# VHH binders against TBC1 domain family member whacked (wkd), part 11

Target 1, 363 residues: TBC1 domain family member whacked (wkd), of Drosophila melanogaster (Fruit fly) (q9vgl8)
Amino acid sequence: MATAPRSLDTISLCSTVSSCPDRNGFYGGFQRTDKPKEPLSKAQIIAREKKWLYMIDNWSIYMSKNYKKIRDRCRKGIPKSVRPKAWFYLSGAYLLKKKNPNVYNELLEKPGNPTTIEEIKKDKHRQFPFHEMFLDEQKVGQIELFNVLKAYSIYNPKVGFCQAQAPIAAFLLMHLPAEDAFWVFVSVCDVYLQDYFIPGLEVIQNDAGILEGLLKKTCPPVYRHLQKHKVEPLLYMTDWFLCAMTRTLPWETLLRVWDCFLAEGIRVIFKVALVIIGASLSRHKVRKTCTGLCETLAVLRSPEEHIVEEEFIINNMMRLNLRVEDFQIEHTRQKARRAKQKAQQEAESSGSGNGHRRNMPTL
Key: E = the ipSAE of ESMFold2; O = the ipSAE of ESMFold2 at other seeds; V2 = 0.75 times the mean of E and O plus 0.25 times the DockQ between their complexes.

## First folded at step 3 (VHH)

Design g2 (from p7y59 with S31D Y57S Y101F; framework vhh_7pa5_2)
Fold by ESMFold2-Fast, scan of step 3:
Structure g2 (fold): chain B 363 residues (1-363), chain A 121 residues (1-121)
Amino acid sequence: as target 1 above (363 residues)
Amino acid sequence: QVQLVESGGGMVQPGGSLRLSCAASGFTFSDYYMSWVRRAPGKGPEWVSTISGSGDSTYYADSVKGRFTISRDNAKNTLYLQMNSLKPEDTALYYCAKSDFEEWFGSLDYWGQGTQVTVSS
C-alpha cells in the first residue's frame, strides 16, 4: 500500500531533562513516572529468581507439559535479573540462535537495500532520545539499533523495515546483547506480530475488527459510544499493536505486559487494549464530555495515570471474562469477513471484465 | 470438538526412516502452532518439534535436530513428522499436540491418541 500506518503518540516523554539517569537509564523518566510499589523483600526476589532459573534449565518440559506454570509466573512479573534470559527462552530465540550460528554477523556484512537502510537511519534517532544508550548517534545503543534493524530487513526482505519496529528493537536492546536481541526481535516480528509489518496493513485491519468484537462483549456502553462517534479502532489501536505497547505504557507496566506478551502472545495486547479502552470510557461522566471523535481520541491517547499503572493493567487484564474460545470465534469471524470482502472485490473486478467483453460492438 | 488422529508409527531398524501423520479437525488448523511430543517408557513427556500455523517457522529439540523434519499441509489439516536416521532412544509413543494459543507454542491443550514408534535395538 502507498501509506504506512499512522503512528499515534499515546504518552509523551518527560520534557524536563535530569542531569542524572534514573534506575533504568532514562533522563527525566520514561513516558510517565510509575507510582512507587511496595518493593518485594530480597528473600522473595531470590526465591522467584531460583524458580525461574530452574524452569529455564528444564525449559522443554515446561513448554510441553507445564506451560501454565510459565504463564502464571510471567503474570506475577519476572525478576529483573532473570528477565533477559527468560525473554530469550519465552520467545524461542534460543532455538533460532542455535539453528543459525553466525547468521546475525553474516547479515551485518551484507549491504542491504539502500532505500531501506536510509529509512532506518532516519528513524533510529527518534527512539528513546532521553535514554543513556541512545542520546547520541555515536553511542553503542544507536549502532546496535541500526545493526538489528538492518539485519532483520535482510533476513526478512518481504517485510524490510517498518517504523513501528524501531521502538521494539530499541526496547529489546535495553535488556539483551545485540545478537540475542536480534533473535528475540525476529520471533516478535515473524511469530507474535506475524505479517503485521507487511505493506497493506491487512492483519492489523483484521485485528481492529477482533478488538471491536471483543469490546462489544466486554463493555457494551463503550462499544456503543465508539460506534456513535465513528471512532474507528485503527485511529487509536494501531500504535498500541504495531509497537507492542512500547510507545504507550510506563516502564514498569511495559515490562510486566511484555512478561505476559512473550508467554501468551497477541491476546495480551488485546486484553491490555480492552482494559485501557474500558477503564478510560466506562464512566458515563467521561463519555458525556466526549462529544465526538476528537474528544474520544484525546482520552484514549492520554489515559489517566492510574489506568496504566502496572497492577491495574495486570489485574484488570486477568479479570476480563474472555476465554481462549472468544478470541478464536472473533478471529475466525473477522478472517472470514476479510476473505469475503476480498472475494467480493475480485468478483466485481472479474464481473466488470466479463461485462466489458459482453458489451463489445462486434462479435 | 477438537480431534487429533496420529498414524504412521511402527517398527524400524536403527538408521531407518518413518513418517508420522496427524489428521486434525474441529478447529482452524492454520491458526495454531502444532507440536510433536513423545513419551518413552518410564520417562516424562519430551517435546520433539513445533511448527507455526503458516509453516514458516520450525523448532526442534537438540536430540532430533538434523534428523527430523516437521511439516504441515493446511489444505488437508494434516501435520507430519519425517523421522530419518532413527536411533533406539527414539523409541516412544508419539503425540500430536495443538497449542492452547493461536500463533504461539503455549501449553499442550489437546493431545491425540499417540502412535508407537519402536526402533529395534
Scores: ipSAE 0.000, ipTM 0.106, lowest interface PAE 20.0, mean pLDDT 79

Design na17 (from n2 with W103S A108Y I111Y; framework vhh_7nfr_2)
Fold by ESMFold2-Fast, scan of step 3:
Structure na17 (fold): chain B 363 residues (1-363), chain A 122 residues (1-122)
Amino acid sequence: as target 1 above (363 residues)
Amino acid sequence: QVQLQESGGGLVQPGGSLRLSCAASGFTFSDYAMSWVRQAPGEGREWVSSISGSGDSTYYADSVKGRFTIARDNVKNTLYLLMDSLKSDDTAVYYCAKDLYESELPDYFDYWGQGTQVTVSS
């Protein structure tokens, strides 16, 4: 099968396609899983489900007085049966929907910006082409994807539409009814990935600097390799951050990462990125074959299967020697560096500029 | 809004040369890094080359280093790929791609052209 090319960070469109979908609805692609994974006993699954339902029924109390329990349960993985409801609550979308009755339907009735609408129409067919919801233009998933992206472009006209938003919206629609998916999507774009989709790359460039500082601390040999070959973070991290890993990770890994992401915010994406970078380039034998920029980027853009496996990513993310303070230190260093560069530039000219601050979800 | 139109492909003998062009419109061409990506029949997409918005920085895949040259004309809003010493392995549809952001750094591609077929006869 042939489709229009997507970004370089997407898996090959020439992947083997099956006549039958897997348990998650995939006919093919890198997110199809042919081996069922169910390491937990029925009793363990039921126990975890009951704990999540109780926690959701008492959500405001847990959020205000026992957030660590929410975090810890997310890190263990949310049971598949309660995951959609848990994500709806974790993201704060339940409050957004409650405070904005009928707003989604009102947005759908508006015509929107004609140029933006045409861009959405051209891009939507490229999302998860091997998934049962998006296999064909006439599938309900394709209609719902258009609706969510159109509604958001009207809801936040400062952003409008960015192609990186489409896989996020499609991913959420695989888990939630369209209106609920829309409000989770609003939270992800406006809170978790605040200002990432505004043209100019200011926020993502700042976060690239933070990633470099964290990598220097966690994986010094890998950091030195990237500096030696002038491998700028934006060349490999942009799709990972803008799409919140939706184009990068195998399905089960992606679900586990998003369980953590909705609880702990963008710090999770940083940690996953550090694991991918460190694991991909930690071995001297691998670095020796990466003689320059292109060889290094090829490794980072196509990590080995074992590196993006569920248990490997989650366990190594948790084992990283990084605390909230480490992110704060790197953020402060990046601000100081930019302030110094701006002061030197202002001494030579009358130029000026502004910086955006990343708002890390702490709700 | 954004349009990318590739041309210059065709059938050529091994060791031959081709010059691919990509006419760009609907955006400020000089503000965006541009790239060439190819796809052979039955294979995945392969990044070939990128050039910064200013044209000062160029990047090449190992498979084409020393044989291909990427160039741009910011006055004519045109991207070029000069292909020398063509091999049968270079047979593919070649796509012109625009980066997502106004940046000198090539990375995430926002828009793709329709492609131009290059066939190197065996």
Scores: ipSAE 0.000, ipTM 0.151, lowest interface PAE 16.8, mean pLDDT 81

Design na19 (from n2, 14 letters changed; framework vhh_7pa5_2)
Fold by ESMFold2-Fast, scan of step 3:
Structure na19 (fold): chain B 363 residues (1-363), chain A 122 residues (1-122)
Amino acid sequence: as target 1 above (363 residues)
Amino acid sequence: QVQLVESGGGMVQPGGSLRLSCAASGFTFSDYAMSWVRRAPGKGPEWVSTISGSGDSTYYADSVKGRFTISRDNAKNTLYLQMNSLKPEDTALYYCAKDLYESELPDAFDIWGQGTQVTVSS
């Protein structure tokens, strides 16, 4: 059966670093693109750039009356030259920055929580380690990353700092000046991934249940395989959701997914997850080789290269027959399940338990 | 709270030896493959070595094979790197790294410690 252990290949890749960065600034790692796909013609790129700049110049009108055109253009991929500005507008960060002049600099002047600051200092070194911006402690990117995470921990003290936030902040800093990156980051954490980073990680546990329900609908044989081997979604999807795919996808795919994510929200992350799961485990012969938990997780955490290619992901996301209503149904089911679990736990903590005797029919 | 604390670094002359330790807490140590990763100034991280959760399988980068030995003590939740025949090019900050939910084969580097500095100079 054709399975070279991808985990071994992944370890080997970490030992190889080029002397020259790729076009995106990567010296190595799985996000380095050594053989780029042929780009669109210059005429096509210019045409798409003009359309995006026009939309941004008329942003309020498009957001209120023609949002479907924004969505469709995001699905096609935003041109590299306008992507930072487009992300700044899509996220609503342009309004946040305008409403809060000088707030970023004011936050940086504050000392912050000493424990949180120490946690940030320990975690910053593992973000995009093969990228020119983050190669060592002396690079400006490391300083900017610390500043964004520090500022956010002061801006939202209920969250403070969560390790999963670091790759998101680093990713945004690769596209935007520090202050602009900060406001996009605020929007991502407070709106797109609302409550994800609050201590206890309750929201991601809820979303694991939603993903499971959607998988039962879209890929029943794969759903049954995961149930049979007790492969809980939290064991493979937690990093995908908390980091918004920034640690999971090849660079060009990640950019295309984020173009969609900023337009359509968390549903995009669910759809990407469903594509990865479905494509990795849809074939009976692959499921047959996954005899248990560890073999199944190895497949899900190291998907085949073609599954995480940009056009494969985007096209298969669009082919998923999932409507807004499908997500609402699963959300409602999960709320009902959690309410029942909470009621049962409260009964048990009071010492009453959940046991009862049936009434006799012939009393 | 998952924590990895590296120690044992220092200054040593070429040809010398050092033994690095990583104290792990907050997780079931034997369930996870563990790795050593290093970062020299101005370079990206370089994977050095990996050991399976059981300790039965070890892997080494070509640059350190035959000179470094990775080992673990699952009873003490401690990872080790014995470094022999040290060269100036081994100068780097050395990180202990954990992989999630893998016991036999590592899948990804999930969490890194703060690092311990190794400097090899005359």
Scores: ipSAE 0.000, ipTM 0.160, lowest interface PAE 14.5, mean pLDDT 81

Design na20 (framework vhh_7nfr_2)
Fold by ESMFold2-Fast, scan of step 3:
Order: structure tokens, then sequence, then C-alpha cells
Structure na20 (fold): chain B 363 residues (1-363), chain A 121 residues (1-121)
């Protein structure tokens, strides 16, 4: 079967497996980096490391009085050596762990919901199959992944387990010891991706509408193309948002995006999505080859390499002319639209709704 | 070998109801998300609905939300689409599709043979 380079088929099959891991622990896959880039001098790296360590040592002051400096430094990229500690502080996990000194271990001792445990067991082997931590069920990373997901399912039983949580937990375990990774994971699920993983996935459906509204503002020709061919956002953006790009972006780009995501929240994921969509479909010639749903999805699920390169994504994300108010406007519009759809559905289910009444306001 | 067999299509009057079925074999059904996709005469393919492997998450196109319900029976390896309040615009061949992984994302791997739904008086 032919597969697109960035499809799920290609993620599992796209690279030969090497006998030695790369610098990041990858034996293969699209996230393996065979030629690492280092645009910064050693002196520049050391200077940035010193600035980050000083900020962390004075974290409460920066968070309360100089958050702009934290944001700006995240946008430049966090130095590799301090990234795990920076993420632990940015997420607020350091406070969660301090307030709950034995909770992770207590959760691990509990049996959990049997149905949820079986779902976690089925899904864990699908995460980063080419990474040294997760290559085999006997690897410590697989045990730690199971433990983090089990602990969270008990910690937040309203959510339990959602498949999209597994790549996030695995990604965090590549950077942090299990207990620290757990508290960052709690923050990501409960704060950054609030209510995303609740059964029914209503929040992501609302966010799909917000994304379309923002696209109408930022790239009207692409918006019109998607509307013409009835390309529903859930078909291409669901994995991007639910997994916070962990299954989508090359490794170095993913790290840079997460540096920004932990500082600025979900708006970063929206901006990255808009850059991918806009860059992939902005050229008239490309839209002409996308004659329908399947052709458009193939392009969106397999963006050209240059589009997902780290500097391209970060620079174009920062160049987007979107303010907090733009997101608020779209959120309000989507709430109104979904309320109208729900009211219409309820009228139809009561037997009073029909074709003749669909032109009338529900209220 | 993977097999998907759709059934349940037919001629129905506007406002009527139909139940489509898709019998799956050759793979561990409960491990994969499943989708319904339709194609109207002279039109491109349109995604209709998806359901996660466990059945806990369901997704619908705006055009069918509130009228259609997707469901699955993991013991019988069968996918369903319950269609209520059918309109002439729902006339299409309906296809059952296996997603590659249970990813909350409908990444279509296998297409069935299709079943024709005609909504007309």
Amino acid sequence: as target 1 above (363 residues)
Amino acid sequence: QVQLQESGGGLVQPGGSLRLSCAASGFTFSDYAMSWVRQAPGEGREWVSSISGSGDSTYYADSVKGRFTIARDNVKNTLYLLMDSLKSDDTAVYYCAKDLYESELPDFDIWGQGTQVTVSS
C-alpha cells in the first residue's frame, strides 16, 4: 500500500532501524536526527544556560513580575541541559509535587479500574516504537509509562484513560524521572489541555470550530478550499491537539514548540496548526491538485519537510497577527453555534423539528 | 486478511430511518477506530462519523450531528450507523473504513464495498 510520508503508517515504517541510537535515543523513525544542528556558539549556549538557572533560582519573582522574560526566553529555545528543570517549573509541577509528597507512590499501590488498566496495556506498546526507552515491553520506560498512566487514571477518574494521553506521558518520561514526569503530565492534562480527555471529547470539537474561524481570518483562500470540499477539522487537527504535537513534529521542532506551549498554553498549538495548514495549502497550484477530501487530508497529514522545520514553525508562529482577543471572539462564536445546534437537535428529537422550521432561530 | 462488508442500505422516504451495518474480520476489531464515509453521485467523498476502538469517543460531521448515531459491538465485530430524519441530501454510497490505529484520528486504511442509500419519495 502507498502511504503519505507523515501518515500513521509512515510514522511506524518511515525509517530503517539503526544498530545505534541517535543523540536523543532514537534507533529509527521520523524523529531520529542523523545530522544534529548547532547554530549557537559554546559561549552563547553557556550564557543562555546561566540566564535560565538564574531565572529558576528566582522563579516566583519572574512568574509574578517578569513573565515576559520567561516567554521571550522560551521562544528562543531552552538549552538542552536545563530543559527538563525548566519544563518542571514552567508547568507548575514543582508546586504540585511539593504539596503532594507521597501521592504518586500511593496511587501506584492502588489497583485502579480494571477496564481502564486493560486499555492502558493495549496502548502503551504503540508509543515511540523506535526509541530506546520503549523498544521492548521489558524496558524500564514501558513500566514507567504504564505507572504514570495508571496513576493519572486513579488521580482523575472523570477522565480515566484516553489513548492520546499515552504519547504525552511517554514524551515527558524521555525528559524527566517518573514522579516528576507524572506531575508535569497532571498539569498538562488538567490545566493546559483542560477537559480535552473527558469522554465524548466535546472540547476538541469546539476547538475545531475555533481553528476554522482563525483560519478564515489568517488565510481566507485556504478556509474557502476546506469549506468547498467539506474537510472537517477533526479529520486533521484532532491528533495535533490531543497529543500536543508529540506524534506530528520532528524532534527538534517538537522540543521548541513545547518550550513555547508550557509558557503560553494551548494558543501555541493553534498557531502551529495555522502555520502547517496555511503553508501546506496557501499556493493556488497545490489547492488545484486537492480535488476533494482525501487529497486535501493527504497534504495536511504529510506536510513538506521545510514546513515542519523548527525555525520555519517558530518564526511563522511568531509572525501570525493574532491577539488573545481573536481567540476570545472565536470561542464566543463557537459556543453560540454549538448551543444553536444542540437546541435544534433537541427540537427535532421531540418530534417538532422538520425541514420547514430549520430556517427559523431556535430562540 | 482484512474484510469489511457493509449492509442495510436501501430506498427510504424523506424523514425515514435506516440502520447500516459493517461486519469486520481478519483483525482485532476492538483495537481500531472505525469510520463511515459517503459519496453522493458526482461528488467527492465526505466523512460522516468515527468511533474509537473502545466505543467511548464518537465524532460526527456537522451535516449529520444529532440525526446519525455511530455504534459498535466488539463481541460481534460489527460497526453500526443509525440514521434518523433522513434527507434527500443524504443520498450516497456509504463506506465502512478501518482506521490504521486507535488514534482518535480517522486515518483510513481499508475501504469496504459500500452500501447504497437513496432518500426519495
Scores: ipSAE 0.000, ipTM 0.360, lowest interface PAE 15.4, mean pLDDT 82

Design pa1 (from p7 with L108F; framework vhh_7pa5_2; at its last look DockQ between E and O 0.80; V2 from the best seeds 0.00; counts 0 for: pae O 7.8 > 2)
Fold by ESMFold2-Fast, scan of step 3:
Structure pa1 (fold): chain B 363 residues (1-363), chain A 121 residues (1-121)
Amino acid sequence: as target 1 above (363 residues)
Amino acid sequence: QVQLVESGGGMVQPGGSLRLSCAASGFTFSSYYMSWVRRAPGKGPEWVSTISGSGDYTSYADSVKGRFTISRDNAKNTLYLQMNSLKPEDTALYYCAKSDYEEWFGSFDYWGQGTQVTVSS
């Protein structure tokens, strides 16, 4: 008789567990919340719901002629009752599903790559260990998670499976029926996080440079601190970007950030990252306690509760309000910098050795 | 004691311009993000613009972008807001606000008394 742990709850290292789930289905962990949210008045909630339903009914017109209103309403937070349908429309998944009416079921019938399937089976047990959908291997959530990840690995074999995709798929399944969640997931991986999951993780390495450049402009003392202690961005930002904050933020904050992310794309993830970095390390007294790489990483990997609170993140992100132009300038600068560094590394690896076979850069 | 004193408000016609100033004292001005926030009659506060301590980073609400310019003079402990192409919708009390964080946005811990801007024909 096998006695191996089957429940994600028994695999989790978190010690705070309740016998009853919270309003979002969490029995424990950092994403559980027992704090009542101060709601908008019932009249304000109804007004926002009415505006969202009207917008969805006229979606193509708003997308083409009044996108700023979609963006502004996302920044205010999508009403809980409308959020799943809003995310389905914001992501363009409604069009993907319409164009591909039987594709999800066809993908599930295929065997897939055996190595990829084993990777999915191994990793899916780590997703949201305290959430009611994923507590038991036999629960429908675990089956649906396997199905979405398997289907995507066949749909996009160039990616196959990347561990960072699992929390995104699980998160979407908490909001949407499996087939709808699959098409939102396809959009997130192929459009919003385009090329992020290609083996080698080359895109995130380039975006690390972009993040550094934006930080140098927004918070020079923190930028200098990270340079001084050789704190490379990939050591703290990789999980934030590849998982679209799903493993990082408290639940209510994560929902608000995704409302914005589906409207404005990857720029939102950069803004949230800058808020976490800036708010965590901007004060001189905090930087004094961060005497090196390990202390600095500890702060960035476990930001103070108030910094990751819903209104703090959203208000700081809105005031940061980085433009497309700010990203374009930095993207160009960092591409040039990486190309130059690569050329120098190739010259150094070739050494002072004799050989006409070596392509040495001229600088 | 932290003090923020706004000036430069007034009445202008639509399309006109105004330059607001805020004299700051009681803290290391150059170490803090500074912002302009406005309040129209019967409405809550609306963030308008922010500038970093060094002045190297500025941000604007979408409603004012391309029309307003925030700047600062750290030697004079003074914050400015140049307002061009003013609209009736810009009518409000304009407040100078200090961030509670060194070198970051955070929340606002101190506000001035406000200066009235009225845009009418």
Scores: ipSAE 0.713, ipTM 0.902, lowest interface PAE 1.4, mean pLDDT 87
Fold by ESMFold2 at other seeds, look of step 4:
Structure pa1 (fold): chain B 363 residues (1-363), chain A 121 residues (1-121)
Amino acid sequence: as target 1 above (363 residues)
Amino acid sequence: QVQLVESGGGMVQPGGSLRLSCAASGFTFSSYYMSWVRRAPGKGPEWVSTISGSGDYTSYADSVKGRFTISRDNAKNTLYLQMNSLKPEDTALYYCAKSDYEEWFGSFDYWGQGTQVTVSS
């Protein structure tokens, strides 16, 4: 199936499964870990939980008057016990659900597009196959995954279903009840990743150009290496962006990145990508062994374990110091580039039909 | 053997200025990102600023942006931090740190002994 070969290219699969799930529900796969995670004392965890619950109880005030505190606490990591509720509020899904009572249930009752339904059925079996919620078709997780994806395809028929959405929906169902997960999913697909999933995938192409421009600014030697070997960003970044890192990062890193992503938006995905690219290819010795496109892609698709660890990713993305203006400049630059490309393509298709390309004068 | 020696610290009034230096040896200085990190009394380390090997890319923590300027002189293997408009909360032991990654900021594996900055009113 279309997504399976790319998934195998971007992850390291565990060769065995365990008889017991880890603390996150995984029996195997690269997102399973047996390492303990207790960076804070019990007292510190309780204190952070209380602060988060207070912010949630006063959400409108914090969003309007003290957003910096919400952002900073997301960057520190959301305590596991409050994370699902925090994500529900951060995404704005609480407002969507409040304004749309019964809509999810109504969508579930509709038949849906038969072609889309078959696509969803094929994809749901492959999501997190080693996780306890998704082991087989009889698990509630696969049933709920089908329902969320079907409901969305009816809710937003301009998109319908894109295979990259399945891992996002599955990931949300691991944290939230189905209807809540649906509204977070709607927010992510329609606001955070706006227009990413419209057929033709034009927005991701623009964002690939933005990533390239930001790489040129933040790590010129790596940028030059990628240019030299014709390694276009879409060759490595498409899965990272369309799936919001859900198929790319170790579990604990993924949770921390999503804590930031739901607070700060798509810029977080760009920053995580820049950290992976920079750390993977910044050493000259590594670039020397990457003599072509295939060798370079292999490094980016299989980053060293320490590069994707949570504190490495979080700390280094904070150090990039990319402003909103830096993203806006690149967005404008790429929009102009795409407009010129479209105008050139239209001129060539209107002229002669079997075009001999005319070059610009040098004056 | 990597060696980093910070200097230029001292006592200064709020609103004052200081310039820190870090003499580097034992590695190809121009190939590595360099950083300033500080540790205030009773607190853990706080990243302050980073500069690329060539010096053409810099980044700053929000707490110091607009007040501090990182720079380097690759001919003298020296890293600098110009600190203006100093506040009491800038009081800390300031460390020069070398990235473990060539041409990228990464993690900090090598640290100096630090130079004390005290902003007292």
Scores: ipSAE 0.017, ipTM 0.565, lowest interface PAE 7.8, mean pLDDT 85
Fold by ESMFold2, look of step 4:
Structure pa1 (fold): chain B 363 residues (1-363), chain A 121 residues (1-121)
Amino acid sequence: as target 1 above (363 residues)
Amino acid sequence: QVQLVESGGGMVQPGGSLRLSCAASGFTFSSYYMSWVRRAPGKGPEWVSTISGSGDYTSYADSVKGRFTISRDNAKNTLYLQMNSLKPEDTALYYCAKSDYEEWFGSFDYWGQGTQVTVSS
């Protein structure tokens, strides 16, 4: 994972670690915050919690007849106390768990592929190394992370294990009990990020093209700058998309983005990316200092703090003039481009092209 | 110095129409996205609509989509908001706003004193 945060072995542990965790469980790292949270009154919080619990009690009715209310409430932010249950319902994991009683425990009893098991063991240490749940190998979080990733690799052997899945699973375990986290993880990997983790990573390459086309529409000067300096989207967006922003955003922004992502699908990740790219490079003075590829990438990989604050990200996502049709147009263009490329490759060789899948934005 | 002066507010019955104007000066108007933002009594600012420097790219809050139309006249350095099918919940002080971001939507960094819109029976 080329854009992953620096590991513990490259950072001074004494200078970057606090003696106590923040309100979210972090002892250090960029997701730790010492900033006070502006308080809603207790009455406001309770009122929002009651509205969410009522929606959850009537979930099928809201999904079928009043989805707009669910979406709008997600955009406001889900109260912390209700968020795990809301995510469980938003993802459809409650149905998956009910349909598959005891399947998670059965998967845990299986040995798994030995090569895959070793890959998981090597990668789990990197996930949220400053968070209280994942501080060392004996913490429950690392044990549960191994279990969820192992169970998934057996559940969906076409994917097996992709390293980008580990931060997603770890993130979910910070909010949900292991079996519930597993079913949300299955939904995210197999529905929200459908085919993202198939070996070859063909779908993310297609989505890089979609992102570029949407950037051309929404921020032409930035698009032209990236083209001029040959800054290909995969150089900056791969980690953002494959890990669903879990390694990219400050904690409070990440939670808000996931509230929207589980309601509205992959289009949220596209919109967050467009906000980061646009806000980072839209000022002409910034583009002037970006005289080449390296300088431009540095800006995109280290966006200014105000750009990644929760209200900036959420509000600017909604200000983008992008409809489902805009995403479909770009998806169709990339499908045609891939079909033409496959025909060219088959004309130049005896082999058959590898399969690929369209990623269409979802509700 | 950036100056933004809103006008065209007033009282109107539900279902009525108003057209707001914003006279802009102190910057290259055509180079910037412009926005309308409103504040209802006792509430914080709510984004309403945004338009690109050329006018080709517009976006609207869901609450006003289909009823409001943002436009601009770059020769006159003027931003407009046509408001149709007005509702009591549209009652607010309306501001035009400029971002620091050239040719991109963004923060509301400069705005005027506003023009009052009141929708009541």
Scores: ipSAE 0.028, ipTM 0.571, lowest interface PAE 7.4, mean pLDDT 84
ESMFold2 (binder alone), look of step 4: mean pLDDT 83; pTM 0.847

Design pa10 (from p7 with Y33W L108F; framework vhh_7pa5_2)
Fold by ESMFold2-Fast, scan of step 3:
Structure pa10 (fold): chain B 363 residues (1-363), chain A 121 residues (1-121)
Amino acid sequence: as target 1 above (363 residues)
Amino acid sequence: QVQLVESGGGMVQPGGSLRLSCAASGFTFSSYWMSWVRRAPGKGPEWVSTISGSGDYTSYADSVKGRFTISRDNAKNTLYLQMNSLKPEDTALYYCAKSDYEEWFGSFDYWGQGTQVTVSS
């Protein structure tokens, strides 16, 4: 469903626009931060920066022998000054760029698929409308965004372009030079969100089932509420998963989630989704006000500020502590469910084609 | 008034076992997620384990998974932590903590006094 779920970006278009950007380049919208408080001392920030620079200088050793240390440091939050370089290494983009010298520039020189290019042109103007890089068609960010999306559509023609890719590419361009952003983007689309953007939404339909199973286990009253009001996961989780939370979370929370996402993969997006759903709907008073589908979706699409606050999300994710085996159990259940549904559909199709009434008298 | 009272701590040798208990009162115990949190000497608080109100969902810190088991008796308003294969690094003051959310763990709004666990030869 192209118009569902409702984007937080459309809501933020009605927000007050400031004459001055915030520290992150936002003139307005839900991701603008007007009252920043530094959670760490300058000494703590410097100590974490030194640890990250040391890990990057010894990256192959940490990746092979001490990945747990990388993961743990990502969960604490990557310091702002080293985040772009850390993301470049975490994603494996540094190896992709090294292996493919000049490929990005070669892709830019190609004309691309005309239909795909027109789709990109229509969608690029919708990304981060209040950010200094994208608020004006004449800004360099708009040109870079077009270039990254065009290059990727040629690099991976099986995918081409999917609208959900645009906010991811724009988000990366806020942190990285265009060519570096492109290689991180390639890794995100081809590895982290593998096959998500292929036409048909097959992978995310499977993941919707996994999310439902995890909800049934972690928060049964919320699971029952969603079932009662026929709130299908694709109505609220599609934007969260396909855009990797880039259109959903406040800026500082989004950065912390992506620090974890690049270290631990799609499981992080599942954990964030469970926190948003559980914290938003676990209270009986809130469920009582959600008398149907529309009221429930409104709550899930506009979670309360404290639920999407940085430390709340990270602490709740860590306490969920979902393991590979938890996902494997749900994957097995979804596979069995789909096999049963396919068997039923085949029986109905076969019955329709060759159906005869058994032991029914004729008039 | 919400009250959480821990017991069952003590001194044990490495490889030994202890069972901690937390007696809860002043709230609908079965509606709230409960957790164990520990604080070792010279360290900040570390989350150990969480259990849902019904007991159907449990979660453990990596350091204790496979060795510790969290459980609850809603009829007795009591939370338990069975600790097996104890290690010197498990030495800490163990706190019972109540989640601020019904049916979700959220943050902690109430803590007990703590019970001391010491693992030494």
Scores: ipSAE 0.423, ipTM 0.785, lowest interface PAE 3.3, mean pLDDT 86

